# Ledger of designs, part 13: VH-VL binders against Eukaryotic translation initiation factor 3 subunit M (eif3m)

Target 1, 160 residues: Eukaryotic translation initiation factor 3 subunit M (eif3m), of Schizosaccharomyces pombe (q09722r188to347)
Amino acid sequence: DDEQSFAFLLEAVKMDNSTADEAVRELVQRAVNSPKYFFFDDIVTLPPVQQLEQSTLQLLGILSGGMTDDYVSWVAENHAHCQHQKFDEDAIARKMKLLTIASLATQAPNNTLSYGDVAKSLKIDENEVELWIIDVIRAGLVEGRMSQLTKTLSIHRSSY
Below, E stands for the ipSAE of ESMFold2; O stands for the ipSAE of OpenDDE; V2 stands for 0.75 times the mean of E and O plus 0.25 times the DockQ between their complexes.

## First folded at step 4 (VH-VL; framework fv_sutimlimab)

Design h36W (from S4 with heavy chain Y102W)
Fold by ESMFold2-Fast, scan of step 4:
Structure h36W (fold): chain C 160 residues (1-160), chain A 119 residues (1-119), chain B 109 residues (1-109)
Amino acid sequence: as target 1 above (160 residues)
Amino acid sequence: EVQLVESGGGLVKPGGSLRLSCAASGFTFSTYGMSWVRQAPGKGLEWVATISYSGGSTYYLDSVKGRFTISRDNSKNTLYLQMNSLRAEDTALYYCARGYSWGRYFDYWGQGTLVTVSS
Amino acid sequence: QIVLTQSPATLSLSPGERATMSCTASQSVSSSYLHWYQQKPGKAPKLWIYDASSLESGVPSRFSGSGSGTDYTLTISSLQPEDFATYYCQQRSNWPPYTFGQGTKLEIK
């Protein structure tokens, strides 16, 4: 099972600071490309991972707390690096939009996030916001209630 | 109200060490990235280090890399900067700053704590 | 790394006059990544303008920011005594590092 295989690889890297570079890079690639993995602090703090090149560490930092625009800027200068590391640029872009909504939800005043604020942060049309909110809720990153009348998300819980 | 209060600055000799602290209140500390920004006397602002909300990612100015360590204790709402192998060029007022929009800009700053490195 | 250069280094004007200062980036920067801070002597910096043109809460409407690409400007339409301060621009186009300009000191003529 891919999920079990990933969990075993993560534990192997955690248990052995001398883990081969090939295994470390596979761990990072699988985490970065996975549509289900959002908790990059579990990866970036590992000593073998910290020995990787700055481009990869910057990407992990963006995935650990950046915004969609941070990724857009990074990927524009790192297309060759993504190709060499087999990072899926589109999968990461989608993941960053979900993480950006989770970030906004965590910092939202009075636990209320407007569709307008989401649209500005994701650089999308406001009519697309509701689908992205549904996806971030399905991903388990945010729990809340949408109001079509006021075009807002009332947040019960937010995490990364 | 958001408050950031720095402490730990002082006079040290070249090669010495200091640990700075920043006590945060008035917001959910664990959800914000934090940074240290310094200002040498009569000079401009210079970013020193950034730490992610969880402490999982850290970044440093090239000239302090390997000498300074940024860390945080979310249970105590406190940010730290461990400074080793201090040089005269590290003399500055050190500010604690909160990153907004996940670290894109700094919306709140502390009062600063002065670090003087001299013989 | 992106270098920010501010000009002029010092701007000497009288109350009531228009002030204009610039921030030039060594590479193109999105307006979403360009911000301005105001700092008075002996005080911490304050976020003043974010995303190139958005005024922080409490900033008077006489302030405005504009620009795109490599050229950004902060303008004060009619100087008041409390506006005399040093202004810094800042960018973060990549994740870290952050870069600040060297500052423009606005002083009384």
Scores: ipSAE 0.007, ipTM 0.528, lowest interface PAE 12.0, mean pLDDT 86

Design h38L (from S4 with heavy chain R104L)
Fold by ESMFold2-Fast, scan of step 4:
Structure h38L (fold): chain C 160 residues (1-160), chain A 119 residues (1-119), chain B 109 residues (1-109)
Amino acid sequence: as target 1 above (160 residues)
Amino acid sequence: EVQLVESGGGLVKPGGSLRLSCAASGFTFSTYGMSWVRQAPGKGLEWVATISYSGGSTYYLDSVKGRFTISRDNSKNTLYLQMNSLRAEDTALYYCARGYSYGLYFDYWGQGTLVTVSS
Amino acid sequence: QIVLTQSPATLSLSPGERATMSCTASQSVSSSYLHWYQQKPGKAPKLWIYDASSLESGVPSRFSGSGSGTDYTLTISSLQPEDFATYYCQQRSNWPPYTFGQGTKLEIK
């Protein structure tokens, strides 16, 4: 099964610092493209991963703590690298938007995040914000309640 | 509301060329990957080409590589498919489709534009 | 390339009956990458079920999807007249291509 095979691959790389380059690259590619994987701290610090080229390490750093704009800047200079490594630019862009919302939620004053702030950070129309909030909640990154009346998200929990 | 409107289809001889357009409205076009999916008369769906949100990555069905070019103009909210060296097997209704959920599936489709390659 | 094979090619049933159709992949696919579309004659396809089992907004609860690995199914618990259409499964893993099954045509008996 895809989730099971990914878990085994991750554990293999974690247990053996001499893991073959092919397996390490497969782990990174699957993690980067996966619609279900969001926590890159457990990958970026692995010694075999740290041996990869700078472009890939920069991307993992952005996925580990950056914002959407960091990715937009990186990908503009790395289209060929994405093609070669089979990194899906659209999958990463969507993942970065979800991670950006989670980051905004963890930093939100009074545990309240406005639709306007989300729209500005993601560079999207305000009328699209609710769909992104639904997605970040479904991903398990944020728990909270939306109010169309006040156009805000009240945050109960946020993962980062 | 999301709308995708295709145009540019028609009758063309084998070896000829056509350029399809898809006019998008009702969403932030520049944030979505876009695709062309075709359907031959009485047959099933076949993916043809995809372009990333920025236009920096393009992907093609093997049988159209080198003949078809997908492109986009984010300032005009328009997707294009330049089709060269057309073959009889390219005859199909061509749909413009929006990628969703990391581009894994298509949540909105246009009504299609018919391309007929016949001598 | 992953090939999707749908069975049966044609399913002839009456309103009120249960419909079950399958989609088989040539190699294992994550349920997160398997989706279904409904297409009526002369109309564009509509997204119907995504991530193998999640119903798209507006899809009636009589529809359900299930499966994992290489075997996926779409089920309609009690057919209504508006359900007669062609259904396509689609996959796209970590990287293109997008692949569609050949379709199952659900027709009135």
Scores: ipSAE 0.680, ipTM 0.881, lowest interface PAE 1.4, mean pLDDT 91

Design h38Y (from S4 with heavy chain R104Y)
Fold by ESMFold2-Fast, scan of step 4:
Structure h38Y (fold): chain C 160 residues (1-160), chain A 119 residues (1-119), chain B 109 residues (1-109)
Amino acid sequence: as target 1 above (160 residues)
Amino acid sequence: EVQLVESGGGLVKPGGSLRLSCAASGFTFSTYGMSWVRQAPGKGLEWVATISYSGGSTYYLDSVKGRFTISRDNSKNTLYLQMNSLRAEDTALYYCARGYSYGYYFDYWGQGTLVTVSS
Amino acid sequence: QIVLTQSPATLSLSPGERATMSCTASQSVSSSYLHWYQQKPGKAPKLWIYDASSLESGVPSRFSGSGSGTDYTLTISSLQPEDFATYYCQQRSNWPPYTFGQGTKLEIK
């Protein structure tokens, strides 16, 4: 229902370059906050979306190809914008960490990603890495197997 | 390993103030949103306030807006709730809870600290 | 604001019986935003089922959750003594507030 409702809104914006500003902002807000939506290339290129203010466009750019550090820098200067647009800072931060792991997995040499590299990229304790890997697998962004013995993720597929 | 320990509860008169604290350990506190959830004696759970991981965004139950202030100190791994203009209906056990943004749920809870507003 | 209504308020059963309790939302809620907590007397709540149907780590397989839209259910296939507790459903859409149901108290008959 929320997912179907979102899909209808996305399709409406895709089909009509004259879509009302309110509907475009609702689409962006829902996509940014959704725990299920990770494919911002689908949104950032839409002509009605490109007419939004610079702060929002910068955020969408970060979500479509940036790293978690890019978001940390952006949000430090944009707390008021997030409140005004109803962008959930925590939801975005979590999404950025998942997207960062997916990006690292896509680029990983020999389809192997170390816990140390994940911890460094996310700025977290290595003891938390497995929880984040479980979340990225649950999100459908990465398919692979963890090894506590070698402290690595063996990647079978990445949907980044 | 994850622990949340609340303190600062007590007996206060209507119109009084109280500051609650929640000491967090066993996880990277600075990366999680945190919340206060209360439970009046013999009643159900009621969300009170949420603060983002950075402290930049705060959200409140309508009936506490302007009276309560949620804040955090990431360098001390501590969450706070400043409660002003307390009313009898604010009497409750106050829980500190860790928010999980992916699912918008609370995965860890403290033991709670009791706040009683009575004359 | 979305209101969650749980029924029944109290469920009196014996060990070995099947328990079923409901959570109804005033508006459609994504199953990804509906969760269940177990609370025993004098204890803090514990996350029990998340995303409507996923069991939290350590939750016995006799528990299950289901539902979509406005109607959600928590089922216990064969009650054990440790299952007697109050169960709360909770939702949050992509923006606060968080809302809890009033709870279903599962008690020994």
Scores: ipSAE 0.607, ipTM 0.870, lowest interface PAE 1.8, mean pLDDT 91

Design l16D (from S4 with light chain S32D)
Fold by ESMFold2-Fast, scan of step 4:
Structure l16D (fold): chain C 160 residues (1-160), chain A 119 residues (1-119), chain B 109 residues (1-109)
Amino acid sequence: as target 1 above (160 residues)
Amino acid sequence: EVQLVESGGGLVKPGGSLRLSCAASGFTFSTYGMSWVRQAPGKGLEWVATISYSGGSTYYLDSVKGRFTISRDNSKNTLYLQMNSLRAEDTALYYCARGYSYGRYFDYWGQGTLVTVSS
Amino acid sequence: QIVLTQSPATLSLSPGERATMSCTASQSVSSDYLHWYQQKPGKAPKLWIYDASSLESGVPSRFSGSGSGTDYTLTISSLQPEDFATYYCQQRSNWPPYTFGQGTKLEIK
């Protein structure tokens, strides 16, 4: 929750491979639910995290490189697991959409991403795309400029 | 233009049941978590229930667990609240609200539907 | 459960005056997850301030929010007639429930 508290917990787990299961699960739960934490490569590779069950490891893999459709498929089979681990399905879904936009931006030909491509990938109406682009820019994952005339995002920088 | 329109409220006796509906339009309903928030006459706001975007996870205020069921039909852009074993304490205006998971607040609200539990 | 307590319950002020109201959490809440709603009689609540200090679109600049940890404040620098309403704070951290304060009623005197 508190970014400072989360950072301390992450460093504690990084420095001690025998960190208690409870603390490891708290780290993972806070990371997946946080609207501000996007860099799951830092967590997936930690030895205590790798000892967790397959369902959680699959989710972390999706968060560290997958697209929103990968999450949709995973969560359909893991609703009970999300309740038990206190993984917020909506927070993760929103995070996956932001990560998907960042991924599309990183791979975009000529550093240009169309609103239509974003809408198709996120399965939303094209008129909602600008709000999602504002959110991904606000999250610091992408820097760019929107054009109403061409309905495109010109990408300056992407973090994925 | 985002719109949420509640219906189904009315007068019911203690122990009775009501089903509330919320018709959503102006956004992709299937991508948002939805909630019911109630307000007793002259009182403050109280969160009642939340359902995830897919319908796979539901969350409830402790005092309504086992009595109320939140559900949704994404093909009809409709949110529901099935209320059973109603008590006088459940008397309130019931609002449908769209959850914004990023900030964890409610960015759009309907006008509410009144539920009165009285003999 | 995190309980939000608002004070005062009622503020009786005149147009042009400064209004200050508080929201206190029973345990620390991230400022990014503390929000304020304005509700006028007979109307639905409206999101007013999010993330403790960010004004929602259309909210006049005379409004401000501040705070961290357990103590949060909503301030109106110079009251206008349309500002008289009930204000609610709300939190939801990394897991439900969503909780609301009991409200501060700002009324004209």
Scores: ipSAE 0.671, ipTM 0.871, lowest interface PAE 1.5, mean pLDDT 91

Design l34D (from S4 with light chain S93D)
Fold by ESMFold2-Fast, scan of step 4:
Structure l34D (fold): chain C 160 residues (1-160), chain A 119 residues (1-119), chain B 109 residues (1-109)
Amino acid sequence: as target 1 above (160 residues)
Amino acid sequence: EVQLVESGGGLVKPGGSLRLSCAASGFTFSTYGMSWVRQAPGKGLEWVATISYSGGSTYYLDSVKGRFTISRDNSKNTLYLQMNSLRAEDTALYYCARGYSYGRYFDYWGQGTLVTVSS
Amino acid sequence: QIVLTQSPATLSLSPGERATMSCTASQSVSSSYLHWYQQKPGKAPKLWIYDASSLESGVPSRFSGSGSGTDYTLTISSLQPEDFATYYCQQRDNWPPYTFGQGTKLEIK
């Protein structure tokens, strides 16, 4: 299936530092576009990946620890690169929003994250926040409970 | 309440042009990729074109590439489809649709605008 | 290009009966890339099932989706009058294009 084929490709690149450029680029493209892959430290540190061009390495760095705003700035200068590499700009933008919520959850004082803080960081309407929180929980990045009454997320665990 | 309202359809002769518009409301338009999907009378659904949230990337069905141009104006919350060199086979109801979940599927659709290409 | 073929083209059943319809892909598709839409006459399509098996909000529990690889199925355990519609499967890999099946029309017998 797609998860198994991706896992096999990742292990193949991990085991062979002389892996062909085409296979390395396929690995990166699949990871970047995947709705299920969030932990880019597994990829960015691979020696064959480190040989890729600066634009791609910059994107992987953002996926490894950046926020949504870092991606917005990067993509404004890299539309042609995304087309050429088949990096889906919308898929990455969505992934960055989920990673940003996970990061905010990890840093949240008293293990509580307000809807207002999420809305501000994602630059979305506060009315959209609950849907994004549901998605970040479904992705397994955050465990917690929403309170519509207080408009907060109580964080029990964060994987970011 | 998410709403997508299409306009600009009509009757046009082969070789002619039309510009479709889709007015979006009820969500932050500038953060979503958008698509046009068409349906010929009595037939199934066919994807036509997609544009990324920023307008920086566009994608097209092979048979419309070079003839159709998808664009957007995020300041006006409006999606466009410029249709040139129209053919009888382009006759269809054209839907505006919002891309969701990494752009993989469409969670909201407009009611469509009819484009008829005839002699 | 991945081609989706739906079977049967038309399914004639009565309320209370079980409905089963298939979507077959010309090559293997991740379940995360396969989705279903419901369309009633004169109306726009509605997202019904995403990621092969997840019901969209508001979709009754009598609906279910399953499948992997090239074979996917939508099932309605006990048909209600409001379920009679055309159902379309759709795929989109990590990169466009989006493709739809030709649809299965569920009609009253």
Scores: ipSAE 0.637, ipTM 0.864, lowest interface PAE 1.6, mean pLDDT 91

## First folded at step 5 (VH-VL; framework fv_sutimlimab)

Design d1 (from c3 with heavy chain T50R; at its last look DockQ between E and O 0.84; V2 from the best seeds 0.00; counts 0 for: pae E 3.1 > 2)
Fold by OpenDDE, look of step 8:
Structure d1 (fold): chain C 160 residues (1-160), chain A 119 residues (1-119), chain B 109 residues (1-109)
Amino acid sequence: as target 1 above (160 residues)
Amino acid sequence: EVQLVESGGGLVKPGGSLRLSCAASGFTFSTYGMSWVRQAPGKGLEWVARISYSGGSTYYLDSVKGRFTISRDNSKNTLYLQMNSLRAEDTALYYCARGYSWGDYFDYWGQGTLVTVSS
Amino acid sequence: QIVLTQSPATLSLSPGERATMSCTASQSVSSSYLHWYQQKPGKAPKLWIYDASSLESGVPSRFSGSGSGTDYTLTISSLQPEDFATYYCQQRSNWPPYTFGQGTKLEIK
């Protein structure tokens, strides 16, 4: 299946520093567009990936540790690049929002993340925060308990 | 609740133009990609165009490229479809649909607006 | 570019019966990019099954989706009167265009 295919491609690129440019680009494209891949440190550090153009490396850097607003700024200047590389701007935007929540969860005092802080960081309505929390939990980025009463997420585990 | 309301449909002659609008509410419009999907009378569904959340990227069905333009105004929570050089085969009910980007499925649809191209 | 063919075009069954309909793709499609919609006459389509097998909120558990590669299936274990409608499959694949199947009309016998 596609997941196995991706894993195989990633491993191939990891094992061979002389991997063809096309294979490297396919790996990056599939990774950034994937609803299941979130750990870009594994990709951005690969020597063949480091040979890619600066705009792509900037994106991968943002995906490795940036926040939603970093991506918004990047994509504003890189629409043509996204088209050419077949990067899905919407898919990446959603990924960045989940990663942003994960980042906030990691930094949350007393392992408690307020819906208000999430809404502000994602620039969404607070009434939609719970849906995004569900998605970030489904993605396996955060484990926790939601409280509609207190409008907070109690964090058990977070990864970013 | 999420709502999408299309408008702007009507009767037009071949070669004419129409501009469709879709008013969105009940969600952060600027966060979602949007699409137009049409359905000819008694026929199936056909994807027409998509626009990214920011409006920076647009995608079209081949048969409408160069004739249709999808756009959006996030400050007005409105999606648009400018249709030029209309043909008889463009006759259809046009839906605006919210896209969920993980798989690009459409989780919310408007009621549709009817476009009839006839001499 | 990818063509989705649904079968059968029309399915005539009675309430309580099991319904099975297929969606075949001309090329392999990831399960993450294969979805199903329900449409009733005079109404807009509704997302019904996403990612091949995940039920949209509000969809009864008697519905199920399965498949991989080029072959996908929607199943209704025991038909209820409200289930009679037209069902469309849809794919994204790697890039536009996005395509729909021609639909399976599930009608009451």
Scores: ipSAE 0.844, ipTM 0.936, lowest interface PAE 0.6, mean pLDDT 94
Fold by ESMFold2, look of step 8:
Structure d1 (fold): chain C 160 residues (1-160), chain A 119 residues (1-119), chain B 109 residues (1-109)
Amino acid sequence: as target 1 above (160 residues)
Amino acid sequence: EVQLVESGGGLVKPGGSLRLSCAASGFTFSTYGMSWVRQAPGKGLEWVARISYSGGSTYYLDSVKGRFTISRDNSKNTLYLQMNSLRAEDTALYYCARGYSWGDYFDYWGQGTLVTVSS
Amino acid sequence: QIVLTQSPATLSLSPGERATMSCTASQSVSSSYLHWYQQKPGKAPKLWIYDASSLESGVPSRFSGSGSGTDYTLTISSLQPEDFATYYCQQRSNWPPYTFGQGTKLEIK
């Protein structure tokens, strides 16, 4: 099982500051590529992870608190690093879009996030916004109601 | 509505070259990774190449490395495959396919363009 | 490189029957990276099942997918005329390359 094997690997790295380099790299690779893992504070703070390459640490920092534009800037200088580490640039780009929506939802005035603001932040056509909002809700990062009439997301909860 | 339209296939002698194009519409092309997948007549599917959303990373089937080059022009919503040193074994219908990276499956496909490599 | 072997190569059945086909990987693959496609003659493939068991939008509930590790299965509970096609499995667990099985052709008996 993917989720159980990932959980075992995460616990192994948490328990031992001297965990083998291969296991630490596998944990990071699986976490950044996973369509279901979003909470990178849990990984970036691990002492064995802090010994990895600076480019990897920069990426983990972006995943733990950055926005889509931070990733776009980082990956433009790090394509070779991603290829060598087997980081899937597209999977990470999509994850950053979901995390960006979750961050916008947390900051939204009056718990209302406009589709226009989402489209602008993600650099997508506004007619695609509902698909991304469905995805962020399915990921469990945001709870809310969409309104096609007002072109807004009314936020009940943001977990990110 | 997502549309992918391939073009540029044809009959070529071994050792020749072709450039395939895939015109994309109905989605924000620059946010999706793209692949070429081929199907020899009467045979199954074979992934050929992939390019990241920005064009910064490319990946190839071992048998085409050094001969084929995948590229994209996000300002024209177009995916390309430059095929050099073509072999009879490259004969196939070539599809462009959109990657959905939540598990790296291909959620939209074009209708394909036929490449025939024959003496 | 992971080789996917589909069985049987051809499955001849009548409408109303239950169809079962398998995809066996040469080494363990993640179910999150195991997918199925349907292809009808003269048409492009269509994504059918993703993440081993999740049905793509518009896929009838008579289809199901299951499996883990090296062994995956696509099942159709009661065949309809529109279900006769070739089905391919595909994986990404050890990439590049992305690999497909050779296909199972489901045909009318």
Scores: ipSAE 0.448, ipTM 0.832, lowest interface PAE 3.1, mean pLDDT 90
ESMFold2, look of step 5: ipSAE 0.327; ipTM 0.787
ESMFold2 (binder alone), look of step 5: mean pLDDT 91; pTM 0.932
OpenDDE, look of step 5: ipSAE 0.838; ipTM 0.934
ESMFold2, look of step 7: ipSAE 0.274; ipTM 0.776
ESMFold2 (binder alone), look of step 7: mean pLDDT 91; pTM 0.931
OpenDDE, look of step 7: ipSAE 0.803; ipTM 0.926
ESMFold2 (binder alone), look of step 8: mean pLDDT 92; pTM 0.939

